VHH binders against UV-B-induced protein At3g17800, chloroplastic. Designs and how they scored, part 11

Target 1, 346 residues: UV-B-induced protein At3g17800, chloroplastic, of Arabidopsis thaliana (Mouse-ear cress) (q9lvj0)
Amino acid sequence: ASSASNDASSGSSPKPIAPLQLQSPAGQFLSQILVSHPHLVPAAVEQQLEQLQTDRDSQGQNKDSASVPGTDIVLYRRIAELKENERRRTLEEILYALVVQKFMEANVSLVPSVSPSSDPSGRVDTWPTKVEKLERLHSPEMYEMIHNHLALILGSRMGDLNSVAQISKLRVGQVYAASVMYGYFLKRVDQRFQLEKTMKILPGGSDESKTSVEQAEGTATYQAAVSSHPEVGAFAGGVSAKGFGSEIKPSRLRSYVMSFDAETLQRYATIRSREAVGIIEKHTEALFGKPEIVITPEGTVDSSKDEQIKISFGGMKRLVLEAVTFGSFLWDVESHVDARYHFVLN
Short names: E, the ipSAE of ESMFold2; O, the ipSAE of OpenDDE; V2, 0.75 times the mean of E and O plus 0.25 times the DockQ between their complexes.

## First folded at step 4 (VHH)

Design a2 (from a1 with D101R; framework vhh_7d4b_2; at its last look DockQ between E and O 0.57; V2 from the best seeds 0.00; counts 0 for: pae E 2.1 > 2)
Fold by ESMFold2, look of step 5:
Parts: structure tokens; sequence; C-alpha cells
Structure a2 (fold): chain B 346 residues (1-346), chain A 121 residues (1-121)
């Protein structure tokens, strides 16, 4: 019943509202509500979360029946595993639907799956380079950090947005995923910063940020790379340190982040839930596909089958801003749902 | 519970073949790139062969290239290593392992217990 991706020029035909197509019964239901009656999405989500809670509660009761003599313990274990996996997928899709709703409320269309276009340049970016809506969605302090992140990604080409580059699709996807995680991290830190700023309890020199930040940055980078969730922590720690620490002007939020001890920085650099990590992976896959990569005997990535794409620097800027915004919304959505259906363990 | 179980090891004469299997459970096998490692007595563990999540791309150590073939069957959650023209230098404990979950968030989290391969006359 779900629609495939259609041309954006058709006002009457169904168009996917997001690159990731939801497959669970709850996800398909919410996808329809998002299109037909978006004002009902909060109520529909509450209904789905209640069902999820009921299913979780009944699973506890089924443990007793599985322990009865004559019960196939191998079959019971496999059935329980399948139900847990389905519950996780359902929750992921509920969270994704809520992130999509936030983009709809902001009147921002998500970028479609990356594919070659009919544009004479052969570039993949058919989306507009005008990004003012995305920029307005963030606090001034968070925006300063986002701007610095963009400057490091785009370099000297930040002022030449019409230029087109030939670049690895894998690298673009890696930048996208890193930018989602960075947005998640930034929103988490910015919320704490704004609260402490309002309460006048910010750390001493954070307003100026002109002292030994580079020394703390080096230490924090090393400690952040040793994450309790190795895949996420190492990636986020590297992005945080390398993305804003070298040639970027100081900012109040950057100074605030550098005032964290290593344990706090590592905790904030970690994506809190498996479901949020899964969303980042699946959303990025929906945009860029799964490249065929392997590891060499030397331990390096061999991506010899990696596709090259053409993308303008303006297209890249738009893509990164969307990624950061997606991560920011994911933090908010994760927190909102956790308050109603407790699933976050960290 | 994540589990990787190797089988198919044994003692074989030089020039013969063995086929190793790695049965996976407790995770979504089709999302992971996989690999076979080996460790000979007194030596460091080395990657012998690796395979992408779909099976469409492979890589091999120079010492086994042309003799070993890695493959996978995602419908059975199983990875294989066909080892032809075996040499005494191939004697080692062979391990299956995950080598990445996603090309965007590289990971290496799970290992099997290993299966012994011995090549001698």
Amino acid sequence: as target 1 above (346 residues)
Amino acid sequence: QVQLVESGGGVVQPGRSLRLSCAASGFTFSEYGMGWYRQAPGKQRELVASISYSGGTTNYADSVKGRFTISRDNSKNTMYLQMNSLKPEDTAVYYCATVYRSPWLHTFDYWGQGTQVTVSS
C-alpha cells in the first residue's frame, strides 16, 4: 500500500515524504497519517506506543508458559528473539516518523535518495541551495558551531557554492552520518548550555574562550575516542575534535563543550539508544545505498567498487545542514518518546 | 546472544581441500561485513579473507589469493571459506568475525571461538 518515490513535479501523485520507507505495520500506518492527517500524528503515535507497552508487558507473562515441561526451549528463545527484534524495529519507525513530522512542521522537505539527475552537469543535487529555513531552526550558539562544521567540510570553497566536485559517494555518506551524529550531540549540549545560561551558572571563562582550549581539546579527543559504544563514540569524538578545533574561531558553545571533563564529553558524544543508531544507519542507507566495501589484510577499508558522484558545494552545504537538523530533531524525539515509553538505558 | 560458530576444521594432507563454515545468530547477519582470520602457533592473528555484507566484494591476503574463496549465504546466516591446495603454512586456528556493521559506522564487535586446521603428512 505504500507509495514508491515519485517525481516532485506531480502535485496529485503520491510522493514519499522521506527517503526511508517504513515497513512495519505501525510505520506504514504512521506514514499514511503523516500524509493524510498530519495533525493526528501525536494521537496515532500514542496509540502505537500503548500497543508496544502492552506487548512488552505480555512478553513477561509468557516467560512462565515457556518454562512449562515439554516446551521447546530452543523454539521459545527464537520466538522471543524475533518479537524483541520486531519491537525494536517498530520503535525505530515510530521515532523516524516523528522526526519526519518535525521537518514537515518546519516546512522543510527532506532530500530524496541520491541518484544521478538529468541536469547537464550530471550532478546529483536537485535540491535547492537556499537554506535559510534550516539555519533558523537552531539557537544562535548552536548555529555558530554548525557554521564552523560547514567551514571545515567545505574549506575555501564555502564561498563558491556553484562549483561541482567529483567525490566518492561513500565519503559523502560518511560526512552525512557524522553530521547527523554531530547535530544530535550539539542539541544535547546546547539544551544544557541554554538552561545553565538562563540560570547564570555557566563555567567561568566560557564566554571568552581564549585560553588553553587546544590542550583540553587534544585530551578530550583521546578520551572521547574511548567510548562505551565504540562505533559511535570514536566517530563522534573524532568529528567533535577535528571538526571544530583546528582553524575555527572560538565560540561560546565550543568553549562550553571544552569545559567538560572527559567522562562527561564521552557520555554526551554517545548516541543514547540502539534505536537512534539504527535510524541514522537506515536513513543514511536510504539516501546513499549500501556501498560494497571490505577490509584489507592490513586493516584498511577497500572501497574499490565505490561509486563516484558529482555534487555542487551548495548541494553539499544543504545536505550537511539537513543532516545536523535531523540529528537535532532525533535527540528531541528520542527524549520525548522515552518519557512515554521507557527504552533509553543511558 | 550473539554467536559465531565455526566448523569444518581438521587434519588434512598438503594439496587437499577443506571447507569451513561459520554459523551466525543473535544479530542481523546480512548487515555485517565478515571475515576469516587465522592464528598460527606463536604468530599474530591475521585477516585471511573478507567479504562485504551482500557478498559482492571480497579481499584476500596475498598468501591465500587464488587458493581460498570466501562466500556467504545471507538466507542461512552462514559464511564459508573454501580452502584449496592447502599448504603446511596454512596450519592455524581459523576464526570467523564481523568486521563492520555499516559502511558509515565501522565496527568489529564479534568473534567465533575458532576451528583448528592442520596441514601435515
Scores: ipSAE 0.382, ipTM 0.762, lowest interface PAE 2.1, mean pLDDT 78
Fold by OpenDDE, look of step 4:
Structure a2 (fold): chain B 346 residues (1-346), chain A 121 residues (1-121)
Amino acid sequence: as target 1 above (346 residues)
Amino acid sequence: QVQLVESGGGVVQPGRSLRLSCAASGFTFSEYGMGWYRQAPGKQRELVASISYSGGTTNYADSVKGRFTISRDNSKNTMYLQMNSLKPEDTAVYYCATVYRSPWLHTFDYWGQGTQVTVSS
């Protein structure tokens, strides 16, 4: 009697395409399509947006019906609120699915959720550190800005990608989220820049020569606003902000950004939709987990329960580039969806 | 629309207890860190207590530590502040607020209208 060892093929659960699991009916549907037929995602999204529009319109008509008896008004409002929240969640997940689809089109795999590693070194960066595909997704001008951003984050360690650092998981998540926001900003600016470049209406287009652009203090404020998480500076190992001023290569896009007035700069630095903010938060949470933090009476984050992780500088570079790219794609898909569903509050 | 509605305030004698409640609506309450703030006449608004989204972590101002307890019931979309051994110095308008949805972006803060707490002999 030959005991057929049933090699229970440990069906390796297919690696998730993205760290965030979509939960809404529409999100689940789109998740399935992303795996099976990624090229159909745009068409599927159109259908889901039509449904959202229909739902929104139907709710608007019911608000005008003044005839709801007073006792039912509270219930009606509660139901309406729940429906609105559901629509918002659905819309967030639609945006996320479209961002994921753009990564798939670029043949770039998203970094998985950061978990304790079985690696003897304790490193969490088990993902490939190749970044060339990500770098090629951006215009040369935008990439120059991204490179400068990386230099600010990694500092002198940009040349030592194999070295491992022990850092706060919360801080890594903050850098990631900030980089997403920066990518969102850069994409918005770059689109305008490229358009104006094509139209030959860029300010200063003729004489390559004399722009001794006096280092207007304003770029320090934007880098400070993006770096306004004081903790991003701490990641760079206390390198005094004084020393980094010299090595920032003048980029055309940087000069363009410096030409913005404060109002324009603030507008471009602001994420337009709550849904986009929600996606950044949820995606970052899916990667790094939701920490048990509270606010101190001084207004600071109590990070006493924060975890330390080991990550290579190459792993960090990969995360930052992914984050910037994610933000860039988020701008594109937000604009695409807004043109169809009109959810961005101008 | 997002709403935070405080209740349970009033006038009490020193050494007595009050329990404040904050009823939340219009957002996913369980995703947000929450806090109680207070503002006394002529003083700046100050954080009294904060609680994580799960309720697993809390923080208190030194002035209320050991006397006040912040808690939440996510199933009821309600946050509480149990105030024991009240002192005249605790007299203020108490506000319920969101402190964060995510530790990374802190983009939206919602505030209640406040509830008056008066501790007097």
Scores: ipSAE 0.528, ipTM 0.814, lowest interface PAE 0.9, mean pLDDT 84
ESMFold2, look of step 4: ipSAE 0.371; ipTM 0.745
ESMFold2 (binder alone), look of step 4: mean pLDDT 83; pTM 0.849
ESMFold2 (binder alone), look of step 5: mean pLDDT 83; pTM 0.848
OpenDDE, look of step 5: ipSAE 0.327; ipTM 0.718

Design a6 (from d4 with I57K N59Y; framework vhh_7d4b_2; at its last look DockQ between E and O 0.54; V2 from the best seeds 0.00; counts 0 for: pae E 2.9 > 2, SAP .742 > .668)
Fold by ESMFold2, look of step 4:
Structure a6 (fold): chain B 346 residues (1-346), chain A 121 residues (1-121)
Amino acid sequence: as target 1 above (346 residues)
Amino acid sequence: QVQLVESGGGVVQPGRSLRLSCAASGFTFSEYGMGWYRQAPGKQRELVASISYSGGKTYYADSVKGRFTISRDNSKNTMYLQMNSLKPEDTAVYYCATVYDSPWLHTFDYWGQGTQVTVSS
């Protein structure tokens, strides 16, 4: 029931479902299934993970062969390195396919590669402006944190989303990648937060002990907290450049995050696997290209020919919401796959 | 393990040429920007030349511009420094290094052990 947007697109192949093209045999297979039978992607992934497990189990045989005196050690080492690189690429592409599948289940189209626009205005943001589906994919507490993140990036919701800015494509890509990492972090913390909330409603468990302590401390602490509580906006490091427009709304999840010691916070802010880091890099590169940069003798980045793009604030909002959602899905997908095929070392 | 191994250094007379090589392994060489650094006795280490991940963009210190040429062959995981018209002030230990891993995420910095270049009569 959708209306066709442009007749010129009818004579070409279907639009890519995601900006990153998968290269491994497993990735190409999953890409086909994503298009033809997306509901079968989890089963196809399970098959690919079982193959990876089988390949890894055979590693002991290769190590034993390398210890045999008549074996060409240099050749075995080179073959093992090649196989490990292929395994890593395959795993990355399995993870990516699962993230794409989550977007398809949510009926959210990923933004296509940012390229020269055919739009007369020159704007690159021709993607759908509806963000309602993206906003509803997160817990209420996580969404409050996402809203604050948007406010920091856009300077405040007081700005006109219809206005257009000309900005470095490199900078937009950096904001996108940072937003993916932030979404990954938020989902990780939100899952712990939601689990701890659920444990406090267990039927009959420690209710008697909990209620007696809660009542006594709750009344005294509640009165003091109400009189002293400033609605803290401290997670973003205390920035608010030049006053209004940078206001951070309080949230229960922010309070929970601020309760972590520095070591715990650092651990949660770290992307657990190199495969997840690789996905963030490759996905961002597929969207914004890979710029040619070099370092100057002073140690600064030389980006003297950096491409400029025109993008509306609404278009930027859509990009950032997609990025945080991508990071959130990446956390879930990484955890799911690690349970089936252990690869997370930290 | 990640390793960067320099070669091609030596003793040479002023006005002559040398070609340094840096063999890389243990990481995806083609995804990294690379550079050549040098350190003369009693001086701080300085960037001599840098090259983007594809080789499409280069940068040179003023003291070597026009005399030195940085290049890379991503199919061989190797970076080169062609040093022409060598002067005694080019005498130093030359190091290859990664200078960035991506414009989006910075994860690793790696250095070679260095190779000695000595220019003297």
Scores: ipSAE 0.237, ipTM 0.658, lowest interface PAE 2.9, mean pLDDT 77
Fold by OpenDDE, look of step 4:
Structure a6 (fold): chain B 346 residues (1-346), chain A 121 residues (1-121)
Amino acid sequence: as target 1 above (346 residues)
Amino acid sequence: QVQLVESGGGVVQPGRSLRLSCAASGFTFSEYGMGWYRQAPGKQRELVASISYSGGKTYYADSVKGRFTISRDNSKNTMYLQMNSLKPEDTAVYYCATVYDSPWLHTFDYWGQGTQVTVSS
């Protein structure tokens, strides 16, 4: 009697393509297409956007029907709000699916949700630390800015990618989210820059004159807007922000950004849509979990009970580059979707 | 549209209790940290109590600690403030607000219109 060892092939549940699980009917549909036929995602998205438009139009027509008796107005409004929320969720998930598709097209796997590792070192960064593919996705000018961003985050540790740091999970998530926003900003600026460059309308293209551009106070606002989380500076141990100012290689894109007036800079630093904000939040939450936070009397987040994680600087670099790239793609897909389904409030 | 509607305020004698309610609509209530603020005449608005999105964490100002209890029912989209042992110093307009929109991004605070609490003999 040969005991056929039923090797129960532990069907390794296919690793999710992305950390955020899409829940809406449209999102679930797109998730399936992303796995099976990623090249069909754009066409599928068009169809879903048409449906959203139809739904929106139908709801608009019902608002004009003055004949809803007063008692039903509350219910009607509630239903309308629910439907609007559903549409927003659907739109968020459409944007997410498109961002994921762009990563797939670039043959870059998204970092999975951060979880405790079985690694004896306790490192959570089990993902590949190769970043070359991500670096190549950006213009040279944008990459210079990204490099400077990395230098601010990693500091002197940019050369020591194998070293492991113990860091607040919340803080890492904040750096990630901030980097997404920065990527969003950079992509927007870079697109304009590239366009103006092509049109040869960039101010000062000719003379290499060494104009010592005095550090106009605007750099502080940009750094403040990007460093809106004071804790990003603390990621690199006690390196005084004063020392990093000198080694920032002047980049063409940096100079271009510095030429912006405060209003323009604020506009470009602002995420245009609630849906884009929602995606950043949900994606970050999917990666790092939703922390239980309370605000202190000082208006600060109490991070005293935050989970500490061990992560290599290489792992952090990968996260930051992914985040910036995510933000860049988010700008692109938001613009793409807005052209088809006007949802960005100007 | 996001709406926060406070109720349960009124005039009470010292040592009495009140229960404030905040009904939330127009957003996913269960995803947001919430808080109670108060503003007394001629004073700055101050945080009285805050509660995390799940209700798992709470904060209290020292002035109300042990007397006030913040709670929420996510199934009802409602936050509560049980105020016991009220003092004249507790007289203020009490506001319901989202304390933080996101742990990751800049927060948008939504505010109610407020409810008057008056503690007088």
Scores: ipSAE 0.388, ipTM 0.740, lowest interface PAE 0.9, mean pLDDT 82
ESMFold2 (binder alone), look of step 4: mean pLDDT 86; pTM 0.874

Design s10 (from a1 with D101E S102G H106S T107D; framework vhh_7d4b_2)
Fold by ESMFold2-Fast, scan of step 4:
Structure s10 (fold): chain B 346 residues (1-346), chain A 121 residues (1-121)
Amino acid sequence: as target 1 above (346 residues)
Amino acid sequence: QVQLVESGGGVVQPGRSLRLSCAASGFTFSEYGMGWYRQAPGKQRELVASISYSGGTTNYADSVKGRFTISRDNSKNTMYLQMNSLKPEDTAVYYCATVYEGPWLSDFDYWGQGTQVTVSS
């Protein structure tokens, strides 16, 4: 179901504040609060989480004590599965509402959709491409990594943001999704880095300058480790191998990541909850539409129905920065909710 | 919990037909691209046919093009492979699998247990 602000029965509704329409009762309620009283969203979420916990505890107690007289065990298990699916959907939408609220706090409007404009140019990037607010939301150490990520995607085009390219909509969506995952990873790493920096226990001392050779090797190792996710392949595949080293700047956070063992790096690169994964998928689908994808016997994506879009490199930079920020906020929100509902371990 | 179950395999003579079915449970079947793989003794597993989440797009290996038809029924969480004009070279264990998971992330690779297809005189 849509929110009241987007009802078909209303001819003067305001534009949606986010591309994904929330469907659960809690999601619809939170959508209304986001529009009318966004400052109350955290309190509303706390209430919804308490309700979910009460429902979960009640179900656990019923499983433990109730014998289910006259009802088949198979029916009881099916009802339990449906209730678990309902709770997961509700939790997904709670996470989404909190992420949207964080964008509102930052005074940043989410891109509503990526679709051809009515303008004769057919360009998709009719939304504002100004990025200063998005750039200021991250620590200096985290932004060094974000800048390098942008440089890998755009290459020399970092100097020509007004140029327009015609590129696969599927590829742009995959880069967006991969960038959300990357932002989640970066925020998790940055949180640990900032804590160790404050405690003065950073490995190897405080941010001593590194050689360019050492920096280049660390970047390659980090990229290879993050390639454990299929969407990272889309990021790498969507970027020209022109690799202008002059665009890549020294990064304190990259040096820190190089100190991780393989197990720690894999753990940090993994999205912890199924709900967070679901939101990344649903949000990206709401932005780009649902693509028709098949794989050829050769292992390549069948491009027979591939839609091309016209987008400026400034528009691309805006999408990538939003995606990284979305992932960053998702880590914060997931951690906040898990502290209250404890869903990551169950 | 996540399960793919193949059925419909058997022993047939050359030129005959078989219809394989793959019943899916424990995941949102309608969101995934699906495919049929096969593996003959001593050979590497190969993708025979794939189908998009909606059924609107399909792709086939050259060796089966024109003879095999892949389809799906999302209301029944089931995928099918209609195999016509079977040849001895089609003898293999046929596996149902996800080809692309979800529209954007592609993070899980679900496989069935396989069903034997034998084409012999």
Scores: ipSAE 0.299, ipTM 0.662, lowest interface PAE 2.7, mean pLDDT 80

Design s11 (from a1 with V99I D101R H106N T107E F108Y; framework vhh_7d4b_2)
Fold by ESMFold2-Fast, scan of step 4:
Structure s11 (fold): chain B 346 residues (1-346), chain A 121 residues (1-121)
Amino acid sequence: as target 1 above (346 residues)
Amino acid sequence: QVQLVESGGGVVQPGRSLRLSCAASGFTFSEYGMGWYRQAPGKQRELVASISYSGGTTNYADSVKGRFTISRDNSKNTMYLQMNSLKPEDTAVYYCATIYRSPWLNEYDYWGQGTQVTVSS
């Protein structure tokens, strides 16, 4: 996150466009294009995907050849593993470059790192906190769900964005990662919703206000996205949807999601590719740092070394909106790449 | 294929030392937090020691604190447990296992086959 070891001159100081540094040959190439000619990134990606397909086809032929007697099978298997890992890393970095390009098109700068500032306050949120652009990137139906997600995380503090809290860095990172996964889920659902809306085949869902157990159960889809992270669930649970029912509003997209059967809901709540999962992990780790966590004999995370950060609720809102938008973009670019390279379900 | 292979177990007198090794293959070892578990006959499996992905942080069960040291060498995909001042109650089958890959995402647990440690007079 810091380039303090470099020349202080603005001409030699690195200005990262994203927290994750791309290391593959394709990733480095795409990083250069993102800085110099962002509008050429789609064409460059298409070229890189064609190269990946050629490499995959070439390895397929070599696999058949290696099955012939007299081949060193152990060496061949090791080379095949390295090639598979290399292709996976390359795909991850292609997805990342496309997500970064979408942020650039939206004229939104990604937070470069979450680390204590040299400012006497010690606050981590020295990044721009302007959220208007992030809020306008989503359909009205999707934003209704995003607003409810923010209300669950921040509660009454949505009215007090300048207040600063001291919060576990690990927990904030978990909220960020969960919000990325939630944004991916929401975009997938919204895409289907918009299609059915234009075709006029939406299921009946014109109820304007529901304050029953049904409305509380409507947030179960959000809880499903967060429930795999107990720390995040505990944090979000402190601002229960049942508390301040006026802050959790009925939404068209939530009513739509509630029409799903259990199998469809589970499928939509799952990240489709290992590459997308890898990017969520690597991006979050680049932003927050990878924590040196260990577990106790009881099987719980050792909280004795939990790092605390000082952040405003406005800074938290900015992080959550960025995370949801990142997930939304990730669904879009994964679908785009899969249509060309066909890596769905590995 | 994913494998965790323990070695270094054996029979030893009280007060002596043993060093266990766990060799990992088939996954990116340096991304995982790791641990040593043990199970004595008629008892539940317990976590003895855990180590973070880089080796920068460790945790120990109270029963072994000050006597056992967990370490790892990511360049060799290997984890170690140095056991000093061994006691009869340390007699158990010792297992190496993955604990977590990421605090943000669920991951599959991997376990070794175990290695017997017997401390007797």
Scores: ipSAE 0.470, ipTM 0.794, lowest interface PAE 1.6, mean pLDDT 80

Design s12 (from a1 with Y100T D101R H106D T107S; framework vhh_7d4b_2)
Fold by ESMFold2-Fast, scan of step 4:
Structure s12 (fold): chain B 346 residues (1-346), chain A 121 residues (1-121)
Amino acid sequence: as target 1 above (346 residues)
Amino acid sequence: QVQLVESGGGVVQPGRSLRLSCAASGFTFSEYGMGWYRQAPGKQRELVASISYSGGTTNYADSVKGRFTISRDNSKNTMYLQMNSLKPEDTAVYYCATVTRSPWLDSFDYWGQGTQVTVSS
């Protein structure tokens, strides 16, 4: 059939500020404001949300009018469906513009695309790998979780960021998308943790928080002791993940999350709006491209045509930190827009 | 509301053709890989054909290769299965379904209600 590419035009055009190109009239308008006057994006968004509300109100009025004899009900329903889809796409692009604006306020440039460079090395990570700004955007409690997430992805290579690896492009994109969802989850949990901490109603209270920190420090010390004194006994086979014991640190936020029941964990881990899910998907596809995936007659995913890319571990760290930050901003932006337009369904 | 609706099934003689259609709504059809499954009486459901999000890549079960053609029209949110040279062994209920989730996000598998195809001597 026909394929549509979301790849940004290369050549002599100005460098894109974000990988996803906005197509709706509101999205194009907000894209122009992001380039010229990024500080005005929140005000422009409020104007666009008011327009969406007016359109919603007028659609409700027209629906009442459709009951009048002489209107084509089938045609009216088709028009209403198209308007609903247009509204959803517009709202997605409003969310995206607000996330991009938050990156601009943080003085962090988004990676524009993951594609082989014109450099003879063929590396995809020609973007700056400086990550200090991204690391400073999170609470200390949230960053403890982010550090452990990075340790799980990069392993011992956290100390060897200049090394280059040949890795599945699809797998890198999946890790990116998963990291966006993780950042959304972590920000939601962190906001609740900070609120309960200031109100002094954390599950274990202030005293228990200190005890939990001591227990976590005791666990880290115990893990370090096990790593340094293997002859004391195996304690248990494979006590630390692939010998990563010293890389995985205790986390206050992890202890807090462990206090949740399964239902609460599932709810917090779920992206609340279809629009936010759509943005995660479209942003990741704009960054990595759309893979041609089918399943085999045996029911397994056909990965035989998976593209390999050359990327440094510093480039991987940069992508993961960006993804987590994108997710955290998405939670903030979704909450902000929902407070004004009310689109999240529960 | 996610919905997949099959149509085009029926009763035909061996050697004839049928074209199945699957109309999708309630999700972004053009983002997902799709497939046709079938279930014959007393047998497990099996994949007949699959197609990528763009229609650029297709796969077929050996039993239908060369006889069946899967295609899609993303502008109409519709998938098709052109079934040529039908055999009695093709008699089954045919289901359309998502076969490959978004590669970036976990999503639920969606299934249609099925349409009966009967090839009788």
Scores: ipSAE 0.340, ipTM 0.694, lowest interface PAE 2.2, mean pLDDT 80

Design s13 (from a1 with T98R H106S T107G; framework vhh_7d4b_2)
Fold by ESMFold2-Fast, scan of step 4:
Structure s13 (fold): chain B 346 residues (1-346), chain A 121 residues (1-121)
Amino acid sequence: as target 1 above (346 residues)
Amino acid sequence: QVQLVESGGGVVQPGRSLRLSCAASGFTFSEYGMGWYRQAPGKQRELVASISYSGGTTNYADSVKGRFTISRDNSKNTMYLQMNSLKPEDTAVYYCARVYDSPWLSGFDYWGQGTQVTVSS
């Protein structure tokens, strides 16, 4: 709405579409396409991945055929290392561009930065809170886990999202990064759960039907109790019984995760590529800024010199939902790219 | 694939020493922070010690400070935990882990199968 009044003025810079600025040639190219012709991003990504594969294959052949005499082996290794680092950085930025594209397709704007506003309040959360779209992007089973994650982070503040707190900027960034990792994990588990649910091969043993019946009967018993005690319904003001006195919802996805052995749980909880880990770290740092960290002589982190920010609990909820969604999208794009370029080693 | 293999655990009497080793493969060891976690039956997993990618920074749990020393040899892709003056409360499964060397990311992404350390009379 204010763009027309500023068309002839250089006084205000345009807001970025994402907090991380892409610096590689491919990243800069993809950033331009995201702004100008976002429908061409998939084709541009395929082209960039083909170029990366050609470069990698060429270096593989040179490595097999190269002569490695004395001092030349040092130069050869240094050049190979530099090119590998360049390919890794390019791949990171391809993944990032694809995540940004998914947010654009969902019609959700990424928070561009967490910094004090020029507002008299000094608050960082001046972005719109359009949480409804973020909440609807996930399966019902995945969203139950997301709700429980929010309840764990916000606690009693789930009931007062307008209240403002002064909180460690480092701590908020750590919660954001942890929430990205959690979203990645949840999406990976949810994909497996949905597939096994469709195939009717969910692990339940001889008690699968019994457990389902017991859960249904438990719900029916609870509904009967609410119906036979109208005072409880009146006291709760007609709110959902699941929300009264507890923010934690039952979840079939949680039960599914609890059925995993330790090795499977570790594998699913792990971010598979170093490129994805790099993006989580770089995105978080771009969003929050580089923290000042002091390590005590005892080896513990001294957070007493940490910057404090003013943020509402509604703003925190928006950040956490965005972070979980970012992680979910990261799993999808990592899998998509790996199918074409084969870069997942860990 | 990332693989972490612990060795050096065993059964020892109180006051004795053990040296744990962790052999790493499947990633560029010199670019990652490493650590040791332990878990006793019925207890939460606890970070014992961590070391930065260069070895320039080390951190220890209060319960092991002055008794345990973490070190690494990047040329051998190996991390060590020297455990001195062992106590019965040190009894646990010890896990080698690759840790996030980042202010934003807490914890670890990979850990090994573990090695049992038992300190008993």
Scores: ipSAE 0.516, ipTM 0.690, lowest interface PAE 1.1, mean pLDDT 78

